# Ledger of designs, part 14: VHH binders against Dimethylsulfide dehydrogenase subunit gamma (ddhC)

Target 1, 240 residues: Dimethylsulfide dehydrogenase subunit gamma (ddhC), of Rhodovulum sulfidophilum (Rhodobacter sulfidophilus) (q8gpg1)
Amino acid sequence: DSLNAGNIRLVDPEETVPVIKIPDGIYLRTPNDPDDIIWARVPEFRVEMVMAPPVHPSVGLRYRDEYPEQDLVVQLARTSERFYVRLRWVDPTRDMSTLRDRFRDGAAIEFSESDDSVSYMMGTDAESPVNIWYWHPDGDRVESLAAGSPGSLTRLDRQPVTGASEYRTGHGPDDSQWIVVMSRPLASEGDHQVSFERDTIPVAFALWQGADAQRDGLKLVSLNWIFARMTPDAAPAPGN
Short names: E, the ipSAE of ESMFold2; O, the ipSAE of OpenDDE; V2, 0.75 times the mean of E and O plus 0.25 times the DockQ between their complexes.

## First folded at step 4 (VHH)

Design b17 (from e11 with E108S; framework vhh_enristomig; at its last look DockQ between E and O 0.56; V2 from the best seeds 0.00; counts 0 for: pae E 3.6 > 2, unsure alone 64.6 < 65, grease 26.9 > 24.2)
Fold by ESMFold2-Fast, scan of step 4:
Structure b17 (fold): chain B 240 residues (1-240), chain A 122 residues (1-122)
Amino acid sequence: as target 1 above (240 residues)
Amino acid sequence: EVQLLESGGGEVQPGGSLRLSCAASGFTFSSYAISWYRQAPGKQREWVSTISSGGSTNYAESVKGRFTISRDNAKNTLYLQMSSLRAEDTAVYYCAARTSYWLGSKYSYDYWGQGTLVTVKP
């Protein structure tokens, strides 16, 4: 790989990151292929992931002694027809159980429907919802959800997001990682689906680590929004 | 202060069995994935097995079906049950707790034990 993981830049809180337009004449051989050559053209950036804070956060928490530190490597791209996100993160073991009493690994990108960033958790209220693309490793299923407050998830009637993934193992757990691609047409249909006709869209991320039903799965979140910059030419008129 | 202490190494005949233990202290053991690594004389350190905080396991191809990793969170102890031992399993075995899942980190493990020697006699 042309991209050196050790040199990937950590994004600053509320930084603006461009969504890279894929050049004309480049075609995806397979939809959402995580290894498609286009990804070599898209800069990677790091997002620091932290344990989702409780309602009343306690000062003095040390991740080194309580939980492992985690990053998420992100790439944002688009064609004239679709928006793409590619996520990579280290996961020493693959937790894919879909049994009733088990939790599975998962990853999400959140889009604020407002230009004002208000919550790093999951929306603020029903009038300021976020659109969430939640990837599940079981069958590479992606759910498009809306959330207005913590714990308030609504599955949207339209499910336009598709995904693909690879759990890549090397010669040790240090090389083991999930690679996930999610994409959706730029044209938006239905309430609470993110509109790509905006110049800049606040985005945030979440990761779930598998656990059994007697313990909640770990939820790691990006603490701050970043701003994904779209060019006007990237957002064709909806429904045409 | 974080500490990992391996034990259970020794000399064994080919085809024999041995159980290694790793006693952990100074951190929330149950929250971390814990791994076994080994280093044979004149070779690079290699990964053997990992168990996640949730109990999921992963194994190097060379030991799959012969070794079993397990953990006891109440005792803060990691185990490696080794069976069908071969001469090439001769190595110092290390317990490691990974404190960072930072992609591309050069040193991803901050906590290592001192190791325990396993010798499989020809």
Scores: ipSAE 0.396, ipTM 0.687, lowest interface PAE 1.9, mean pLDDT 77
Fold by OpenDDE, look of step 5:
Structure b17 (fold): chain B 240 residues (1-240), chain A 122 residues (1-122)
Amino acid sequence: as target 1 above (240 residues)
Amino acid sequence: EVQLLESGGGEVQPGGSLRLSCAASGFTFSSYAISWYRQAPGKQREWVSTISSGGSTNYAESVKGRFTISRDNAKNTLYLQMSSLRAEDTAVYYCAARTSYWLGSKYSYDYWGQGTLVTVKP
């Protein structure tokens, strides 16, 4: 994968991107291989990531007015069995540990459990929640979480999401990047697990730079929703 | 106007030490990672070290254990303490600041200094 984003489509908030259907008969050696050749067949789009507003009081003391913006490159795909997201972004440091004064890197994709009327900032309320897939590098774990508001993040009982990652070291911080794949069976039971039996799913993204002590609400985020279209049809989804 | 100004370069014998400084102005220094690069005569520019806004450090393998990057946010200054200098460390040393992590060209920083020459010779 080229680090050059010159040819990667910039997706603005509230735009729609397709979830690419991987043809049947294509077998992945491992479900979440960041280097699988199949990803070459899935278009990349990039999203601008900016510092999240300090909406939670816990972030206030750590918030900085200025922080580097960055691109997040996203690929969305599905087989007949699983939904996949591949994320890559520039990260000068590989941060794996959570210690007293050290923090790990992280990435997340957030799904509205309903429509775009739900707040992309961790849901609106208990009746309008989001499902969050949260990846952290230690053990390549991906947690399935839910939230109805900032501060209401909860771990779900069922954890159907898996992931794998690669930290590709370049010749310097400029070309070093995380590549993370997260996936889940299309069908998943349990409360607050996003349903993929929908034509369009609002999604949002978050990144944490451990080297900069980012954690919790101190993070980079995409703005508003991006709409993932599950069907190859150009027709808009009539509903959820 | 953003400015990066390197200083501290000079001639030193092998095994010697030198401390470089990079004075930054025109931007919120404390908010950004800053790096050292170097370019030897006839060679491509290479990454040396980076210090994040949070103080995390990273080094090229060739300088690890010999060089130490640090920053003083109150002074808007980046430092590179070089020890056990070798002939192959001879180069113009640049400080660079990146205010974004766009997926652009390699070694693309928003701001570069003019460099300071370090010469290691007997």
Scores: ipSAE 0.086, ipTM 0.554, lowest interface PAE 2.5, mean pLDDT 88
Fold by ESMFold2, look of step 5:
Structure b17 (fold): chain B 240 residues (1-240), chain A 122 residues (1-122)
Amino acid sequence: as target 1 above (240 residues)
Amino acid sequence: EVQLLESGGGEVQPGGSLRLSCAASGFTFSSYAISWYRQAPGKQREWVSTISSGGSTNYAESVKGRFTISRDNAKNTLYLQMSSLRAEDTAVYYCAARTSYWLGSKYSYDYWGQGTLVTVKP
């Protein structure tokens, strides 16, 4: 891959995308290595990222009407025992978030624990939450969280997700991107952790540009769920 | 149509200081990251510094600690405060804007000013 994404296929909301099964025993230099040769064999796809709708009137009053167009390049893969997501996006400045506002800079994938009627905006209630893997650039920390309604974010008792990242530079910040890998064992690991024992799992994505906000950060989300297909069969390559 | 106009270049002795300005028009300046680049005679254009819409900054290692980028969104103006100038800082300095972070099928166009010359004489 390169700093330019080329003609990588743009996936629309509610579309189904494959999770590519990779043979066990493939060599990895380090856990979650963003540069592992295995990623060259996993088809990439893109999703459009849009400014999140205001949840409260005061939040809507602080966000500007214009923002840079943003996409997110995604790869979904699995082995017989572990699920992986690789994310990459343009970020012209390398920013670390503070602990006071952990959503101001970072990336996330959201999983529905239930059917596709669950809102990607933090779930519908406490009994049917979404599971969120939230990566922080500070030390490559990844948190497994649950959200059942707006403002009901909970750090889960079990923390099975790990990650690693790279900030790649071409000729300057205009070509600069984050590359992030997060992964977890396929086996369920506690209450509200997503189960990978389903054929299709609704997923959504979020990005934060903490340094681009005067107070609360710019939050971008993919629009609605897309569906990750956990089948073992190879799927069509992105960009065709 | 996007326009970027640099000013503030000139001649200075080693160890001296200059402040560059870049007046921007034709886009919503406050919404985007904007950068300084420089090009010495016979050399490739080199990134110097970037400031995000929210005020976060990055610097090339060669200028870190000596140059300060800033912006005034009310005036649509980018600044570069240069201090402790060295002969190797001699270049034409350009401001540049990138209005798209799209990796997909797009190659975002960088918009460039015409440049302002900084000469650091021994």
Scores: ipSAE 0.205, ipTM 0.584, lowest interface PAE 3.6, mean pLDDT 75
ESMFold2 (binder alone), look of step 5: mean pLDDT 79; pTM 0.796

Design b21 (from e11 with G104S S105D K106R; framework vhh_enristomig)
Fold by ESMFold2-Fast, scan of step 4:
Structure b21 (fold): chain B 240 residues (1-240), chain A 122 residues (1-122)
Amino acid sequence: as target 1 above (240 residues)
Amino acid sequence: EVQLLESGGGEVQPGGSLRLSCAASGFTFSSYAISWYRQAPGKQREWVSTISSGGSTNYAESVKGRFTISRDNAKNTLYLQMSSLRAEDTAVYYCAARTSYWLSDRYEYDYWGQGTLVTVKP
C-alpha cells in the first residue's frame, strides 16, 4: 500500500509523542512481526527525512536539488516487558528494489542518553552519548551502537535488539515500501544501552539508500529530535 | 574555511551578567542549528543551549531561566545572554556547529570555536 502521507500526522519539531502501552492479555506470538494485527491499533506519525545537513553551502544546495526528501512513518509501542519501534518508508527507486538494493538499505533509531534537552550536536562528547539501533536488511540484523564525539562510534558488547522486516513491491512510484520492526527488553543490560525508566526519551531517525565501493550511499536524517513519552497513559486505538 | 569565533568572556561577580557572541564564516549560517557548550575546570565538556535554523531554543536544566540564546542571521552571529551568574558557571564557553546527526560515517565533521573564558569569582 502507499505511504498515505496525507492522512498521517506530521510530527512537529521537538514534539512529544506517546509510546502506546499494549494492554495485558494481548499476545504478540512472534515478536517483531511487522504484520501483527496489534500494529493496526497503534497510531502512526510521520517524520520528515532530509539529506544529512551539508558541510558547505554549495554542497548542501546541490544535495537538496539532486536527492528528494522522504517521509518516514513511525509507530512506538511497549508492553510491560519490551519496547517496540515500527518504521515504514517508500523505496526511493520508484520501481522495484533489486537484491543489491535491499542488501544496501538501512534504518536506525537514535536515543539520547541525556535527561536534558537534546542538543543539535548529537554525539559531541563522551558525556552526551547516544544509543543507536541500526537495522541491516541482510538477516534482519540490528546492531546496538554508542556514539559520542566525532570518530567515537562503537559497537556495544551486548546486542539485545532484535529486528524483522518486509519489503512490499508495487507497480507505481509510491507502492513499494520497507517495513521494519525493532525491539528490546525494557530492562537495560550494560553501559550505553538506552534506559526505558525515563519518563521521556529523545529519539531521532536515519535511513540509508544504497552504497558504492567509493561512497557510503545516501543518508536521510530527521532534522529535529522528538520526545517519546514512556508514561503508560496511552492505550492502543480500536482495531479495524 | 569554516570558522567560529567566540568573544565576550571575562570576570564577573556572582549575580552578574555577560553576553557572549560567536561570529560565523565560511558556511550558510542561517541553514544550521548552532549550540553553546562549556567546559568547567576539571570537568568534561557539557551542552548549554541550542538554537535551530528556525529559531526554536533548548537549554540545559542548570541554565534554564537564566541564559537566553539568540541569533542574528544578517550578521552571521550567535549570542548567549547570561544572567544571575553563579560560581558553577565558570568555564570556557564554545560555539559549535554540527553537520550530521549520524556518526556511522567516519568522515563526519564538527566545527568548533576556540572558546571564551567566563570566570565567576565568589
Scores: ipSAE 0.011, ipTM 0.155, lowest interface PAE 9.5, mean pLDDT 71

Design b22 (from e11 with A97K R98G K106R Y109F; framework vhh_enristomig)
Fold by ESMFold2-Fast, scan of step 4:
Structure b22 (fold): chain B 240 residues (1-240), chain A 122 residues (1-122)
Amino acid sequence: as target 1 above (240 residues)
Amino acid sequence: EVQLLESGGGEVQPGGSLRLSCAASGFTFSSYAISWYRQAPGKQREWVSTISSGGSTNYAESVKGRFTISRDNAKNTLYLQMSSLRAEDTAVYYCAKGTSYWLGSRYEFDYWGQGTLVTVKP
């Protein structure tokens, strides 16, 4: 929806965006609070999200067939000890979903393990595997997953990512929003967990609209890769 | 019933150009991102390009600067303008509704066209 994203800059394909360094000791008292005052200091940007096909199509998914593109609002920050991502989006299904469908909503950030220019679809090349942080509203749980070639989605042994969320209701679809924060220590343990010791990390995003027991939900995925720069610089240098 | 029908393929010399078309029916064309894929003999299908409903475009590195994706919502038609063609571009070209961004246990599309053959012969 334009109401929560209309005045926020849309990122260019493969644009480099800074991860904002937060002074130590300020954010630590309220980790993952979506409303922490610190978020007012972190620039927002929009990522264009488009509908992906259902994993297992079934007859009767008519309403989901016509969902438009959505925007996701993203903020990236870190301390000396942790990485944080804050996601905000309009709930596009208020008029069509049950309470159960709403509870099944989800969001993910994907980190490429490759530093190469990412022109291919994420997770389809074994040479470019991805670490996925998949947030579920069920207790604000986040799963750390790995994916590479088709059929390679794996739940990782270590689950170091924590989440917190807020669902803000409104009078119509354009008023209701999810706000989600996910974070993990900068130190990486185990295979396929993203390393934050890299200078620049390609990232992509996905959103899920709830699902019935008998069918998959609607999935929205980002069209454009962006590059998250881990240096403490506030903005990209002019001319880059 | 969702249908995608590709056309415009043929035989060309290296350095030549072709324009592919994909006629869509059975869904609200203007509301969806639509992609081009290709499959060379004996190889897996690979992504070529995507255009969003808003007109944003993305390209595989191998075709960037040589191919241009576009759409005509009034005609429910997707296009791929190919220039500076190389022998390596020889493939059957497919259009697909939506994106193939992979997050699940397998890489799938719900809706594929029948394909159109492009042959680049020296």
Scores: ipSAE 0.014, ipTM 0.268, lowest interface PAE 7.8, mean pLDDT 71

Design b23 (framework vhh_enristomig)
Fold by ESMFold2-Fast, scan of step 4:
Structure b23 (fold): chain B 240 residues (1-240), chain A 123 residues (1-123)
Amino acid sequence: as target 1 above (240 residues)
Amino acid sequence: EVQLLESGGGEVQPGGSLRLSCAASGFTFSSYAISWYRQAPGKQREWVSTISSGGSTNYAESVKGRFTISRDNAKNTLYLQMSSLRAEDTAVYYCAARTSYWLGSSKYEYDYWGQGTLVTVKP
């Protein structure tokens, strides 16, 4: 993949990554512009995405075929007023069309409401609530959702997350990319909306590939949680 | 049917080595990350190591430098090479196909575990 050809650092599972503070008022065109030059100042990192196991026999028969590796490139930033996540990934097929409830491409970031969600003790995890920002390419709609137990996905009353996206075409399939920015004010309103007043927030990611015949697309998930550190580094940058 | 089958456990003296294997079936092995976990007597189950579909590896601090995780996609097999074994490494070792995944709309769906293989480090 063309994303893998660049000099972009691959993060480890459970690694702590900084959320970069950018100066207030530096967006020149519009907040959330995926092509704003400010994004060149925010470090990129790669998250390895793995294919989710088949959910039922019909999906298993269809999606047991070998699937190419997909990396997700992530940038995390904030101002004094807003939190931003920028995602990009190779998507050789641009699927924004949906006819009669067909599933389409999508991307999500998931925030643990508990720091204990990154457990190395499988089989001992209690159910923990998570806040999910689910981006839909049609109209750049982002849904803020909560999930706690199997099947408990709930749309939240407040929908404070703003999305923006761009699809860039390249020379070949491996050069075509979705670029998505999602943002929300740092102030948290309502139950289950992530609080950015925490020092460190576990985050995870998901990508969906559109399905032609059914709404069940292939789902890729990040290998494990990583930790987004909200506390900025107070040390001065080196002078040279 | 997804199945994970561990083997290679046994009794070994301190400082010894063992190689564990996990044979996978019922899914496209090369497309999934697979982990090793262990559970020592009287303790909680703990994560040991993970290898991604692309071959990236990560290790618990307690085993870093002593254990090596690897995979053979042609044989649908996961390995854990253990060296410099200590009494504290005594545990049942499990092969697992998930950690804290978000699957569908649910976080806790579709977990797959092997039956485990016992490693005993004793003089």
Scores: ipSAE 0.000, ipTM 0.151, lowest interface PAE 14.3, mean pLDDT 70

Design b24 (from e11 with T99K; framework vhh_enristomig)
Fold by ESMFold2-Fast, scan of step 4:
Structure b24 (fold): chain B 240 residues (1-240), chain A 122 residues (1-122)
Amino acid sequence: as target 1 above (240 residues)
Amino acid sequence: EVQLLESGGGEVQPGGSLRLSCAASGFTFSSYAISWYRQAPGKQREWVSTISSGGSTNYAESVKGRFTISRDNAKNTLYLQMSSLRAEDTAVYYCAARKSYWLGSKYEYDYWGQGTLVTVKP
């Protein structure tokens, strides 16, 4: 009752959001289809994205006034077999990597391996291992990565995450958006792959925009961890 | 104070070329995607082209292959090179930038230039 056309609610810092259980047999399954009708039944929420400091860790500098404000619209769902995330954001141009740059134009969801993690963008220097699902627009390739400390990023041996995307152009740049779905079986195999056997999982997000061949382009990150609730009876996200 | 100032418009014959410029001040130009729009008499404002902060480009189908958008971040300047001009390209051309990219919200562009008139006369 809280969502209106064009009025998708902004999550609060460290808010708990439900992962919506998709009922068996209610909808025809179309794995990773970003336009599947099932997404109309999953509540959307907004995450505010801010520019990441060019050096890590940051000293608490604010970069908000140096770039356009950006949001990311998120939907979280699961079946009895798989976990799904759907991401949407405005991108005025379809920035595809024509070079094999490692971190060019993409989107990621990050899962904390610790239940007590808070956003390390808050300046914590405690090591907090994370599993990262990084989507690349070239071929809808998703990398499962691990980060054990700031600046430590490793590609995992197992790559269980599948992705699909669509770039939609509307009446102009502000109508142009990426729609990305990533999913993985609930069963976890291999070190550093997120376990969905937890009641609540801290999650965060990142977007990569622009390219500089010698440096990372503009990287936007969510300010805060939110908590994804995996319990079977998770209610839809409350209004306002 | 944010300002966008277009120049380079004028009269040209069909098949001719013009280069438009947009000088920007009062914001971190290099961090923004900047667009060209146009408005012909009696018509709605139409998107023409966009260049991202990283230099990637996008074009309306009607101008693809004829127009080239570019930017010079050191000079805080946006360009539109127009070739093979047609009578249908007659319009006031505007450069524009958004302060925010908020999905699903109907925000007007925050920064608009004053426009420069392009007239393609047979």
Scores: ipSAE 0.370, ipTM 0.686, lowest interface PAE 2.0, mean pLDDT 76

Design b27 (from e18 with A33Y K106R E108S; framework vhh_enristomig; at its last look DockQ between E and O 0.42; V2 from the best seeds 0.00; counts 0 for: pae E 7.8 > 2)
Fold by ESMFold2, look of step 5:
Structure b27 (fold): chain B 240 residues (1-240), chain A 122 residues (1-122)
Amino acid sequence: as target 1 above (240 residues)
Amino acid sequence: EVQLLESGGGEVQPGGSLRLSCAASGFTFSSYYISWYRQAPGKQREWVSTISSGGSTNYAESVKGRFTISRDNAKNTLYLQMSSLRAEDTAVYYCAARTTYWLGDRYSYDYWGQGTLVTVKP
């Protein structure tokens, strides 16, 4: 075996992936539990994460041409009332440092308000209408944000997204992972909160790693939009 | 062209201290997660500690609180400060670097050192 022979399907940019409906009667031990046995019933997929180009002079001073390659493992699920995303990635270290800025040492999913292709690079171009769920490891804080004026993100009036996480270690770096669950009710509440009443929703992902509270950290972003299909096609088998 | 070279091993009494170094050359050291591993005779190689490119650290439970990993990116050097040493810490210590971090069947390290022996006397 090698890294090129991984078992989890790598999803190409612009591919459509299903959001898996799970039974409503399933009792979770706690909200957003990353270890709930239901996650074994939800197919995983991988997305490739790449270093975002620098867009701020201080980030450009820390930019390097050579980086470790990183994948993100994603599961998308729903009940009749709630949408869930589970993210996991290899991180041989743990950093829960306190931030003076809202966008360090975390993970995010970005939802487009438009069905058309829009910019996927978080923190570089804020003119696209997007809703962002940002998880911060310090206290498992999750914020619902919108892209505002260029170069800024705005915290929304409603904060319906909750989350939980686990840093799972073992006997070596291969075992060390962050595992994060974020979820929200399906019902849309307030301006710029993503609507789950669409057939497909463009999504993108980001991971932050930072060491300096006075500067943006290094960011990894997914290559492009992936399309989350909220409703599966429903048709009888051909030939009756 | 790529080298990782450990040094600083030796004999110590229980409760003693040692500082290991790993000198790196032939690659962009500052871009890599770098780890210490160890192997006692007749046992499997086991992970000890890792430090990220940004300086975040993680430790095996058996060494947490006693060992400190650090790096000096300007000198291309990795360190392991070992204290409160025990007989169980006797092993050959290796530094290692990897360029890929994704989930699948298997991860591997791209670069390994030759090792340095640490012996904790009874």
Scores: ipSAE 0.012, ipTM 0.458, lowest interface PAE 7.8, mean pLDDT 73
Fold by ESMFold2-Fast, scan of step 4:
Structure b27 (fold): chain B 240 residues (1-240), chain A 122 residues (1-122)
Amino acid sequence: as target 1 above (240 residues)
Amino acid sequence: EVQLLESGGGEVQPGGSLRLSCAASGFTFSSYYISWYRQAPGKQREWVSTISSGGSTNYAESVKGRFTISRDNAKNTLYLQMSSLRAEDTAVYYCAARTTYWLGDRYSYDYWGQGTLVTVKP
């Protein structure tokens, strides 16, 4: 049983979480295998996801009174060569019988290009640009995007992010899940691609569900940045 | 009044077929995930199948290939086509409705039906 229902720690808003370095002697069987046993060595945490706040009055009027929150399980890891994010979330149904549902799904990680940001939404401030890795289930396609303001979403010339996914049916709809891995080389190429040479990177998440009424830009988002710590705490120096 | 009303249960021989229905009223049926659960005497409720508002489906391992869930939003009705029935399928079958799910919360549905009994006699 890979699902520890209810046992996964919920992160606090603006909490700092470590990116786990995978030892050189242990490697992923494939760059993005969602079932690679190495993931058992990476701590999981939960991020609370809420409906994105409306930007127009008409969108606000369409929000459902009883639309509940959902959580997203996140694992962050790196090797000497690549950064990895593994996401999993409850999705009660995901067979391929409905092509419409398949194309409406998506998951994203967002990286602030600044060390700090007062923006908690994707692309809400041109002075706080965001690099977005947007996964789509059609071919496990991942788009690397840049956003600087609401409605300002640009597909970048370089598309260095690879994705892989699996839908796992559990013992109920509450533990049936998408599992998605996205990764990119640590070396950054091109403007607006996140740099992993920073000590700490603000990250946020977004999730689209095919079964939900999320077509009009409605989506689930994490409201606050989580800070991914790339540099582990220094070990005590010998003789100090 | 909000209601989920199951029907179509009864006695059937092993290898037989039954079609269960769940008629919904008092809420916007088309917006909900609707699930079938079952409970055998003296046992915990077991998930059987779920269908989304968009029509995508999922099934417990024990019923895959034998049961088919479907919905008719114009009639506010959920169906479960059951084939190749086995003695182990004997249970009260419940339909349940909710709008979303989160990890580890299996039974917190907005609405539950009262159940319909299926008995597979050897």
Scores: ipSAE 0.528, ipTM 0.827, lowest interface PAE 1.5, mean pLDDT 78
Fold by OpenDDE, look of step 5:
Structure b27 (fold): chain B 240 residues (1-240), chain A 122 residues (1-122)
Amino acid sequence: as target 1 above (240 residues)
Amino acid sequence: EVQLLESGGGEVQPGGSLRLSCAASGFTFSSYYISWYRQAPGKQREWVSTISSGGSTNYAESVKGRFTISRDNAKNTLYLQMSSLRAEDTAVYYCAARTTYWLGDRYSYDYWGQGTLVTVKP
């Protein structure tokens, strides 16, 4: 499957998208199966990803203001038990290396722990933090992190988020893509674990292209917040 | 003037090896993804391999384990080491350069070479 982003709805900053409620009785083969047929029932939306501003001095030396944009395709869903995010994006190369001179790919979804007054750039302060789910390909790891400001990224004690990924190779670099699913139980205890007991959750996204030595603050990000509506909604026909 | 010039093509027996080169000029080679494509007679052009500026690689399933893509940014040169060649590898091989990220909905490369012919036959 090609990304075919042109047929996928573009979601602008500050727009609202539904978190699709997967009906009860639907059983997933595995919790985070990127190829589960259930995803065909969840609409895709597209987010434009741009180079994050160099907020940290260390990034400034590596920052490229001329870096091209990237499309990220997102699906948000939930069962009675878990919240799911499925991300896919074009990547000509699968970057898994964690060597000093090599960098791995990565993806993240960021949740405001409160409302959209919180900075989408890793939180405002300790009282206005964000919860970040960070995926990296080596071992399909998803880390639950928190931040109150750039540079304050902290690994949380509890790690309830799991994930799985697929790198699909196509007939060209633009047909090759990462597909990543991240999920956790709806109810999760622990500090800075985002609560899903809300009607609307501000979310933002990040991508790291290892091939371009992207890491840490050098990344692609979505602009501002997108609002995930947690109320049950019927799934419209997929854009693909 | 931008130029991609493939070389190293020729006739080789099945099971043989061949090394292709693509010499680039006229653009910032190191900033591009560089790919190999091939087109067999009567068939559509197909992707073979891509290498990023950082050296990350990707391969078509049909050539995995047999072909190795590499680049020398100091020489502005792309390479394709082909081994265990098969009759179905017969094609004109092209190198192409593309910017880092996919923009829009259409797959495209900024620059293409003229190709070099590889013929695998007894």
Scores: ipSAE 0.019, ipTM 0.290, lowest interface PAE 6.3, mean pLDDT 86
ESMFold2 (binder alone), look of step 5: mean pLDDT 80; pTM 0.802

